# Designs tried in a protein design chat: VH-VL binders against Probable ATP-dependent RNA helicase DDX59 (DDX59). Part 2

Target 1, 164 residues: Probable ATP-dependent RNA helicase DDX59 (DDX59), of Homo sapiens (Human) (q5t1v6r416to579)
Amino acid sequence: NVRQIILWVEDPAKKKKLFEILNDKKLFKPPVLVFVDCKLGADLLSEAVQKITGLKSISIHSEKSQIERKNILKGLLEGDYEVVVSTGVLGRGLDLISVRLVVNFDMPSSMDEYVHQIGRVGRLGQNGTAITFINNNSKRLFWDIAKRVKPTGSILPPQLLNSP

## First folded at step 6 (VH-VL)

Design u02 (from z5a with light chain Y32R)
Fold by ESMFold2, look of step 10:
Structure u02 (fold): chain C 164 residues (1-164), chain A 121 residues (1-121), chain B 107 residues (1-107)
Amino acid sequence: as target 1 above (164 residues)
Amino acid sequence: QVQLQESGPGLVKPSQTLSLTCTVSGYTFTDYWIHWVRQAPGQGLEWMGIINPSGGYTSYAQKFKDRLTISKDTSKNQVVLTMTNMDPVDTATYYCARLDFDFSGEYFDYWGHGTLVTVSS
Amino acid sequence: DIVMTQTPLSLPVTPGEPASISCRASQSVSSRLAWYQQKPGQAPRLLIYDASNRATGIPPRFSGSGYGTDFTLTINNIESEDAAYYFCQQRSDYPLTFGEGTKVEIK
């Protein structure tokens, strides 16, 4: 019940692609959880989302207190935030969240983390979508990505399929 | 044109409080984060802290946490560095810089010219 | 704090030839690394962001590479004006630490 979309997106184009997704009526179904690989990246991206799309967005990462992180996640589920941008290392509080769209803005460092992150969508029998941006910085995981996603019927990027 | 300019005293005595102002122009003040970096004469760069002018979020390097405050004055397009208990080892050129982000594949980075602060009896 | 270690600390170069500067992080910063140039009496100037992308207006002779912990700045056709200090900075985790710097000198 999780639609897994893999998109080839070079680093300079990632923000533009995210904004297009958030502005797409067919894909954007709040609440949305966006994963990035660093704390500064989370802070800057959440601000960019709010400024460019007008959506209520906030970041969450380990520099925030435990109580603040819980309040942010509760706000996401209650509609106070439409988009939360998170580093993947906060998984414990994150485990309780069910959202309609996950975007892996940065590819996770392992397939175990990938599975954990996409598992935030579609819980309780709801349909949901997980979109993951990849490029050559993710190439050590290309085989594992293909192995997991190919059986779902999603079309994989040619750049992934043609990688050595 | 984007500009950042540091201003403040060039000389402070040990134990005094330093106040430096970074005045910005040529862009919307609240759109970009500003950080402070210092450089002792003949030495490398040392990151001190950062502020998001759009809400006042700050983060500081551990060595400065007890005596550094970065604040803002939105009405004047200014970020203010305040550092208490100055010591001769704090003698440095202090820079403010805009921390850019990139929407379109271009990356914009702007620094002030720096202001030398000497801490001496 | 993430420690950034640059090598070499001093690099004599000949105009027209390539030069390389290495930067190693004490833990992974993925691609979140910037390179700066600083000439005497001036503020640093951004050369490379996100490990490999040239900042606007930076000539093509500057290039960056690396991912994770090991990064390289390459200057492929040294010009006399490239004599300067070069610093790496990680932008992954607070505090946003710099390397010690590399002095590039025309010899």
Scores: ipSAE 0.385, ipTM 0.750, lowest interface PAE 3.7, mean pLDDT 86
Fold by OpenDDE, look of step 10:
Structure u02 (fold): chain C 164 residues (1-164), chain A 121 residues (1-121), chain B 107 residues (1-107)
Amino acid sequence: as target 1 above (164 residues)
Amino acid sequence: QVQLQESGPGLVKPSQTLSLTCTVSGYTFTDYWIHWVRQAPGQGLEWMGIINPSGGYTSYAQKFKDRLTISKDTSKNQVVLTMTNMDPVDTATYYCARLDFDFSGEYFDYWGHGTLVTVSS
Amino acid sequence: DIVMTQTPLSLPVTPGEPASISCRASQSVSSRLAWYQQKPGQAPRLLIYDASNRATGIPPRFSGSGYGTDFTLTINNIESEDAAYYFCQQRSDYPLTFGEGTKVEIK
């Protein structure tokens, strides 16, 4: 079962909101996956997470070697990393049973990608949470996501509910 | 204040190895990734690579991957660019730059003044 | 690699008039697009990041727009000090890539 939360977060406020989430005892369940839409973004955000929150964080994307990616995934499963910032490379084809929180820092490009990313949590009957940031620049898929989330009783941003 | 400064030889002979140093100051060296960008005279900007001073992870443009090595010296707050087999076509102004977001989410750029490297016999 | 194509490459402008520079990406870069200004003998200076956000200290006459593959830098009410080269740059994927640059000249 995956609890899906959609938060209205403007781009300049995303980092701060992420840090708040990572510092929230009710939400933060390591290891945490944070999905972003670019490789450099993953690298920079991972560093920011480390520096600001003190959490062990690393980025993963296709620019890193297979060996590096394997080691990162192993580290994630073994608890070496509390936060993994990933592009879509980690969104598909992986079974990360230990992950209980996913943050879509950037809006996924498609519903398929969204489903795959949030599918990283809530495996094998475990409860998980997926938080997705949305704003005026990334609301293209909102209604599709909303249709999926609404039946679950999850939280939707009032900004979009009042402005179709 | 944040400062980046490139240093190295202004003249390199063909087939020789170029070594440039980027010295950073005004902030914690390991907090931000450093880019190398070059610009041939009268031409556009060309991204070469990036390094994470924390751990030394690098990524290079494919064009330079066989010749370019970016490293760091934490004790000196320096990033070093090493490029082998220099050719006159590599004549350019070389920049190191810090391009990143602060905690408030605002993007900032800090560039060195650039150093001209001429490859000539 | 993502190829960034700027148009025009040369743009003469009369003071007080607006200037518009286009940047097209060979594939979508979402909003991961920056604009830089470079004057002779100087390092580039960030003008716009994430397609439409003005960097600190950048005058309001500079604005950026676009998403995906097509982007525009607009300079309203051109001033003599705006004579420079302008570059777009994508950070959506490695390697980072720049446009060819546009030379803005004041008539």
Scores: ipSAE 0.875, ipTM 0.948, lowest interface PAE 0.5, mean pLDDT 93

Design u06 (from z5a with heavy chain F103Y S104R)
Fold by OpenDDE, look of step 7:
Structure u06 (fold): chain C 164 residues (1-164), chain A 121 residues (1-121), chain B 107 residues (1-107)
Amino acid sequence: as target 1 above (164 residues)
Amino acid sequence: QVQLQESGPGLVKPSQTLSLTCTVSGYTFTDYWIHWVRQAPGQGLEWMGIINPSGGYTSYAQKFKDRLTISKDTSKNQVVLTMTNMDPVDTATYYCARLDFDYRGEYFDYWGHGTLVTVSS
Amino acid sequence: DIVMTQTPLSLPVTPGEPASISCRASQSVSSYLAWYQQKPGQAPRLLIYDASNRATGIPPRFSGSGYGTDFTLTINNIESEDAAYYFCQQRSDYPLTFGEGTKVEIK
């Protein structure tokens, strides 16, 4: 069972919004997966999370060795990290049952990827939350997102609904 | 005032190892990423690698992965570049630069003045 | 690697007129695009970050636009001091890559 939340967030405001989410006692359920669309972005954002929120954060992407990635995932499951900032490097077969919050910091490039990312929560009957940031740069997927999320009863941003 | 300054030998012989130091001041050393970028005479800019604030993570351009190491000396507020097996083609001005991704979502780059390294017999 | 292609490579401009430089990425870099100015014997100086934001101390005559693969640096009311090389740079993926550079010359 995954609760999907779609937030209209302009690019310059994304970081601040993420910090707000991570500081929200009702939303923040560690460990948290944050998905971004670039590797350096993952690195920089993870460091920013540590600096600003004080949370233990690490990034994961394909530029890191397999050993590093394995250790990061192990640490995630064992509670060593409160936040993991990831590109779409996590395989579909990976079971991250401990994850209860996913934040799509960047809108996935496709609905298939969207479903894949939000599927990281709500497994084995556990409740999870997936928060997705969208803006005009994601217009291509507005219809698909609305179609998928609206039936769940989640409130959609007016900007999304008013888009042609 | 944020300052970065590269230092090291201006001349290196072929096959020798280059060691450059980036000394930083004017901010908390352990809070920012540092890049190395070089520029051959009359050419464009070439990114070499990056090191995170703690010094525990680096990323290198594939071209340099086998012979480039970037490290931090926190006690001296320095970032060190080490590159082995230097060749005349490696003749360039080498820059260190700071990248800041602050809480406001802004990027800030501060560059050193650069140091010319000539590889010659 | 993401290839950054600048056009033109040389741009003569008359003082007071505008200048536009294009930067195209071989794949999308979102808004992770910066512009630098470099004068002879000097390090590059950040002009624009995240495609459209002026860095601290940069005059309003400098502006950037674009998203994804196509970006533009515009310099309005060119001044003699604007004679320099200009580089775009993507921050989206490793390795970080720069455009070839555009030489802006004052006629």
Scores: ipSAE 0.624, ipTM 0.872, lowest interface PAE 0.8, mean pLDDT 91
Fold by ESMFold2, look of step 10:
Structure u06 (fold): chain C 164 residues (1-164), chain A 121 residues (1-121), chain B 107 residues (1-107)
Amino acid sequence: as target 1 above (164 residues)
Amino acid sequence: QVQLQESGPGLVKPSQTLSLTCTVSGYTFTDYWIHWVRQAPGQGLEWMGIINPSGGYTSYAQKFKDRLTISKDTSKNQVVLTMTNMDPVDTATYYCARLDFDYRGEYFDYWGHGTLVTVSS
Amino acid sequence: DIVMTQTPLSLPVTPGEPASISCRASQSVSSYLAWYQQKPGQAPRLLIYDASNRATGIPPRFSGSGYGTDFTLTINNIESEDAAYYFCQQRSDYPLTFGEGTKVEIK
């Protein structure tokens, strides 16, 4: 049971939009998972979240050991972290995590990955929200995004709908 | 302004341990990540590893992981590269650089001048 | 490790003319591609970040383009000071690998 919100966000504006979401009392419900497409980017974005918002934040990706990743996920569930920034390439271990808010900061390369990422929210009877940033870099997936999201009743960005 | 300076021995014998120091000034040491890059005389830049001075997190290139350690000394504004079992193929100019990558943000570039390390008997 | 392949490795140029250097990644690096200039005896200098954005203080004759695996650095109106080595670097995944370099020479 996942509310899927699709936002048109150009790459330079993505950080500002994320911080707006994390400061929005209606949207921010810790713990939050943020997905990016870059390991270095995960490390740097988690640091920026902590410095700018004051939220407890850490990154997770395949450069970290499986033991490190396990401890980070345990900490997320125990409240040690309010925000975890992760690459979508390594979702192992994340399959067991359920949160109330997911932000796909970078749109994944496939709809299979998209489904796995949004599946981190709204489990065990809880309602949740998945917010995904798109722009022309994910144009190849626009039809699939529309097909997936339109039945849920969510309003799609005009830039997505007007793409040829 | 921002400055980075590498220091250490110019000559190391095979099998010995190299220790290089990167001293920084002109900014708050813990605010930016530092990485090490080397360049052999036959050119080509080779990324070695990185450290976050704030918490001490490190990541190393696979080829160096068994003999490379990057550490920090916050009181001295220093990052230290230690590499064991030096070999003549490790002869290179070694650079420290501040990682100036603000993910989806603005970038600035700061490098040390480099220090040549020759590995020879 | 992501392999970055540059072509050409040597590029003679005439002042006032354009030049282009290609960089190809062994897997997608999205837009996380930087270009550096290195003059003899000096550390590298960042020219382009995020594939297409000019770093502070870099003249407009330098531009970058590309996404995914194929990237290009273009130098318009070559000046004598542009004789240098040029390197691409991916910043997507550790290790942050560089291309082999392209030597740009006047004449």
Scores: ipSAE 0.456, ipTM 0.784, lowest interface PAE 3.1, mean pLDDT 86

## First folded at step 9 (VH-VL)

Design w2 (from u01 with heavy chain E106Y)
Fold by OpenDDE, fold request of step 12:
Structure w2 (fold): chain C 164 residues (1-164), chain A 121 residues (1-121), chain B 107 residues (1-107)
Amino acid sequence: as target 1 above (164 residues)
Amino acid sequence: QVQLQESGPGLVKPSQTLSLTCTVSGYTFTDYWIHWVRQAPGQGLEWMGIINPSGGYTSYAQKFKDRLTISKDTSKNQVVLTMTNMDPVDTATYYCARLDFDFSGYYFDYWGHGTLVTVSS
Amino acid sequence: DIVMTQTPLSLPVTPGEPASISCRASQSVSRYLAWYQQKPGQAPRLLIYDASNRATGIPPRFSGSGYGTDFTLTINNIESEDAAYYFCQQRSDYPLTFGEGTKVEIK
């Protein structure tokens, strides 16, 4: 079962919000996957997470070699990393059964991608949480997000509900 | 404030190896991602590559992957660019630059003054 | 690689008038678009980051807009000191890439 949390977060406030989440004892359950929409962003954010929170953080994206990516994933599964900042490079066949928290730092480009990313938690009967940052840049997905999340009983941001 | 300064030979012969140094001063050196960008005379900017704070990760433009190496010397607060098999077409002003953001999420760039490298016989 | 295409390459502008420069990406770069100003003999200076945010110390007459593939830098009420080259840069993917540059000239 995946608990879905949708947060209205403006782009300049995203980093701070992420740090708050990572420092929240109720939410932070390592290892944590943070999904972003650019490679450099993943690199910079991972470094920032490490610097600001003191958590062991690494980025993963397609610019890194296959060997490096494999090692990162192995490290994630073995508990070497507390936070992994990822672009959409994690394939469907990868079972990250230890992941308990997913943060969609950037809204996925499609609902299929959204489902894929949040599906990284809550496997094998384990409870997981997926937190998604949303703002006006993702208006095209407001309806679909509401449709998917509303039945779960999760509270949606007023900005999303009031969107025409 | 952070300051960047490029240094190296202003003249390189064809087929020789270029070595440039970016000296970083100010804040903690180990926190910065450093870019290399070059600009041929009268031409546009060309991104060459980047190195992470630890120096353990680099990314290069495909054009330079076979002959460009970026490394860090933390003890000297320096980033080094090494490019082999220089050609007159590589004549350019070479910049090192830092991309960063503050705690409020505001991005900023710091650029060196650039150093002109002429490749000629 | 993401190709950044700027138009126009040369832009003569009368003082007091607005200047507009377009930057088109070959694929979506989301908000990860920066604008730089470069004056002769100087290093580039960051003007706009994340498509629409002015960097520290940048006058309000400079503004950026766009998302995805199409971006615009607007200089309102152009001043003589604004004569320079302007470059867009995408930061969405490696390698980072620049536009060809636009030369803004004051008539």
Scores: ipSAE 0.869, ipTM 0.935, lowest interface PAE 0.6, mean pLDDT 92
Fold by ESMFold2, fold request of step 12:
Structure w2 (fold): chain C 164 residues (1-164), chain A 121 residues (1-121), chain B 107 residues (1-107)
Amino acid sequence: as target 1 above (164 residues)
Amino acid sequence: QVQLQESGPGLVKPSQTLSLTCTVSGYTFTDYWIHWVRQAPGQGLEWMGIINPSGGYTSYAQKFKDRLTISKDTSKNQVVLTMTNMDPVDTATYYCARLDFDFSGYYFDYWGHGTLVTVSS
Amino acid sequence: DIVMTQTPLSLPVTPGEPASISCRASQSVSRYLAWYQQKPGQAPRLLIYDASNRATGIPPRFSGSGYGTDFTLTINNIESEDAAYYFCQQRSDYPLTFGEGTKVEIK
């Protein structure tokens, strides 16, 4: 069971919104998994999280070696990182990680990927939250998002509902 | 004001090692990533690699991975490009550029003037 | 590696008229696309970043659009000083590859 929150966030406001989430005592339940849509973006966002919030943050993406990814995933499971920023499907190890908070900083390009990413929350019966930032760049998926999220009772952004 | 300046040898013999420096000023060195781009005479731009000066993280284009090292000297505000086994096809103008940012995104707005490196006997 | 394909590679233009340059990525780069101008003997000059944001000091006759794989640089009211090479660059995935360039020349 996953609480799915959809927030309308324009690209310039995304970093500020993430920092607000990470400082929110009710939402922040480390470790937090943050999904972005580019590798350089993951590296830069992880650095910004550390600098601004002081939280232990690291990035994972396919440009990192298999050895690096294995060590990062082990560190995550052992509590070395409070925030992990990832570019999506990274291999078998990430599919086994369960957390209480996921933030889709960038909306994935397909609903299959969206479902996979929010599936990191609530495994083994525990409850959790998935927060997704959306704007007009994701408009192709608005109907699918509404179809999935509306039955959960979460309030959808009016900007999404007013789109054809 | 923000400035970047490449420096190093203008001529390198085949098989030798090239060392170029990118010296920066007008900002806090560790706050911004630096990348290297080269341009052979009459050709387009070729991305070589990038460094985060804060922790020393690097990423390289695959074609250079076995002979390229990008490093930093924080005390001198310098990024250093080292490339082994130089060949005449490596003759190019080499640029360093700073990755800047605002709330809208990231971009490379400050470039050095470039330094021409000729590889020949 | 993401291949960036620019069309046309050579673009003759008439002063006062608009011109457009296309950049196509071999896979989606989202909005992470920049445009540069390069005049002979100079370093590249940033024009547009993240698809549509005009860099500081760039005249409004330059604009960018696109998302995903297809991007366009538009130069309205071409001036003689706009004769140069133009390059796109993606920053979605390492290596941060450039297009081959488009030479814009006054007819």
Scores: ipSAE 0.485, ipTM 0.825, lowest interface PAE 2.9, mean pLDDT 88
Fold by OpenDDE, fold request of step 12:
Structure w2 (fold): chain C 164 residues (1-164), chain A 121 residues (1-121), chain B 107 residues (1-107)
Amino acid sequence: as target 1 above (164 residues)
Amino acid sequence: QVQLQESGPGLVKPSQTLSLTCTVSGYTFTDYWIHWVRQAPGQGLEWMGIINPSGGYTSYAQKFKDRLTISKDTSKNQVVLTMTNMDPVDTATYYCARLDFDFSGYYFDYWGHGTLVTVSS
Amino acid sequence: DIVMTQTPLSLPVTPGEPASISCRASQSVSRYLAWYQQKPGQAPRLLIYDASNRATGIPPRFSGSGYGTDFTLTINNIESEDAAYYFCQQRSDYPLTFGEGTKVEIK
């Protein structure tokens, strides 16, 4: 079962909001997957996470070699990394059972991708949380996500409820 | 004060290897990634590659992957660009640059002055 | 690679008038678009980052807009000192790529 949270976060405020989430004892459950929509963004955000929060962080994307990606995932499962910032490179067959928090830093491009990303948590009876950032530039999938989240009683951003 | 400075030979013969050094000062060397960008005379900017001084991870433009290596020397706060098989077409001003967000969330750019490299026989 | 196309490549402008430069990406770069100014003999200088954020120290007369594939740099009330080349740059994907550059000349 996955607890889904949708937060209205303007682009300039995303990093700060992520840091707040990572510093929240109720939300932060390492290892954490943070999904972003660009490779360099993943790299820079991972560094920012390390510098600001002190958490062990690394990025993973297709620009990195297969060997590097395998080692990163191994490290994730073995607890070497507390935060992994990822583009959409993680295949559906990958078992990340230890992940308990997913942050969609950037909005997924489709509902299928959204479901895929949040599906990384809450496996095998474990409780998981998926936090998704949304704003004016990324509200396309809001109603689809809202329909999925609504039955769970999760929190929706008032900005979208009042002005869909 | 943040400062980046390129250094190396201003003249390289065809087929020879170019080595440029970017010396960084004014901040913690490992805190920010370093880009290499070049600009041929009278032409536009061309991104070459990037390095994470923390760990040494690199990414290169496909055009340069076979002959470009970017490395770091943490003890000297230096990033080194090595490019093999130089050709007159590689004549350009070469820049190293820090392009990143600071800890306050603002994006800053710091560029070296650039160093002109002429490839000629 | 993502190709960045600028228009126009040359832009003569009368002082006091506005100038607009377009940058089009061959595929979506989201908000990851920057604008640089470069004067002769100098390194580029960041004007705008993330499509619409003015860099520190940049005058308010410079503004950026756009998202996805189409972006615009606007210089309001252009001044003589604004004569320069302007480049857009995407950082959405490796490799990073620049537009061809636009030469802004003051009439």
Scores: ipSAE 0.879, ipTM 0.949, lowest interface PAE 0.5, mean pLDDT 93
Fold by OpenDDE, look of step 9:
Structure w2 (fold): chain C 164 residues (1-164), chain A 121 residues (1-121), chain B 107 residues (1-107)
Amino acid sequence: as target 1 above (164 residues)
Amino acid sequence: QVQLQESGPGLVKPSQTLSLTCTVSGYTFTDYWIHWVRQAPGQGLEWMGIINPSGGYTSYAQKFKDRLTISKDTSKNQVVLTMTNMDPVDTATYYCARLDFDFSGYYFDYWGHGTLVTVSS
Amino acid sequence: DIVMTQTPLSLPVTPGEPASISCRASQSVSRYLAWYQQKPGQAPRLLIYDASNRATGIPPRFSGSGYGTDFTLTINNIESEDAAYYFCQQRSDYPLTFGEGTKVEIK
């Protein structure tokens, strides 16, 4: 079962909002996956998470070697990292059973990718939470997001519901 | 006051190794990523590589991957660029730069003044 | 690599008139596009980041727009001090890449 939360967050406010989420005792369940849409962004954000929150954080993307990526994933499963900031490099068959919180820092480019990312939690009867940041840069997906999330009873941002 | 300053030889012979040092001050050295960017005379900017705050991770442009190494000396607040097998085509002004977001969420840039490196016999 | 293409490469402008520079990416860079100004003998200076955000201390006459592959830097009411080279840069993917640069000259 995956609890889906959609938050309207302007791009300049995303970092601060992420820190708030990571400092929220009710939401923060390590290890946490944070999905972003650029590699350098993942690197910078992961470093910022370490500096600001004190949490053990690392980035993962295709620029890193296969060995590095394997070690990062192993560390994630073994509890070496509390936060992993990732681009869309995680395979669909990868089982991250320990992940209880996913944050879509950047809105996925498609609903298929959205389902893939939030599917990283709530496996094998475990409860999970998926928080997605959304704004006008993803307006083309507003209808699809609303259609998928509304039936779950989750609250949607007014900006999303009032969009044409 | 944040300051970055490149230093090294202004002249290098072909096939020799270039070593440049970026000395940083005015902030916590281990908090930010450092970029190296060069610019040939009268030409555009060319990104070379980046090193993370701890110095444990680097990324290089494919063009330089075989002969470029970026490292950190935390005790001296320095980032070092080493590039082997220099050629006259590598003549350029070399910059180190801090490009990141501050804690308030604003993107900022700090550049060194740049140092001209001429490769000539 | 993501190739950044600027147009024009040279732009003569009369004082008081607006100037527009285009930057096109070979693939989408989302919002991760920056604009830099560089004057002779100086390091580049950040003007715009994330496509449309002015850096600290940058005058309001500088503005950026665009998303994905097509971006524009606009300088309204051009001043003599704006004579410089202007570069776009993407940070969406490694390696980071710059446009060729545009030389803005004051008539």
Scores: ipSAE 0.871, ipTM 0.939, lowest interface PAE 0.6, mean pLDDT 94

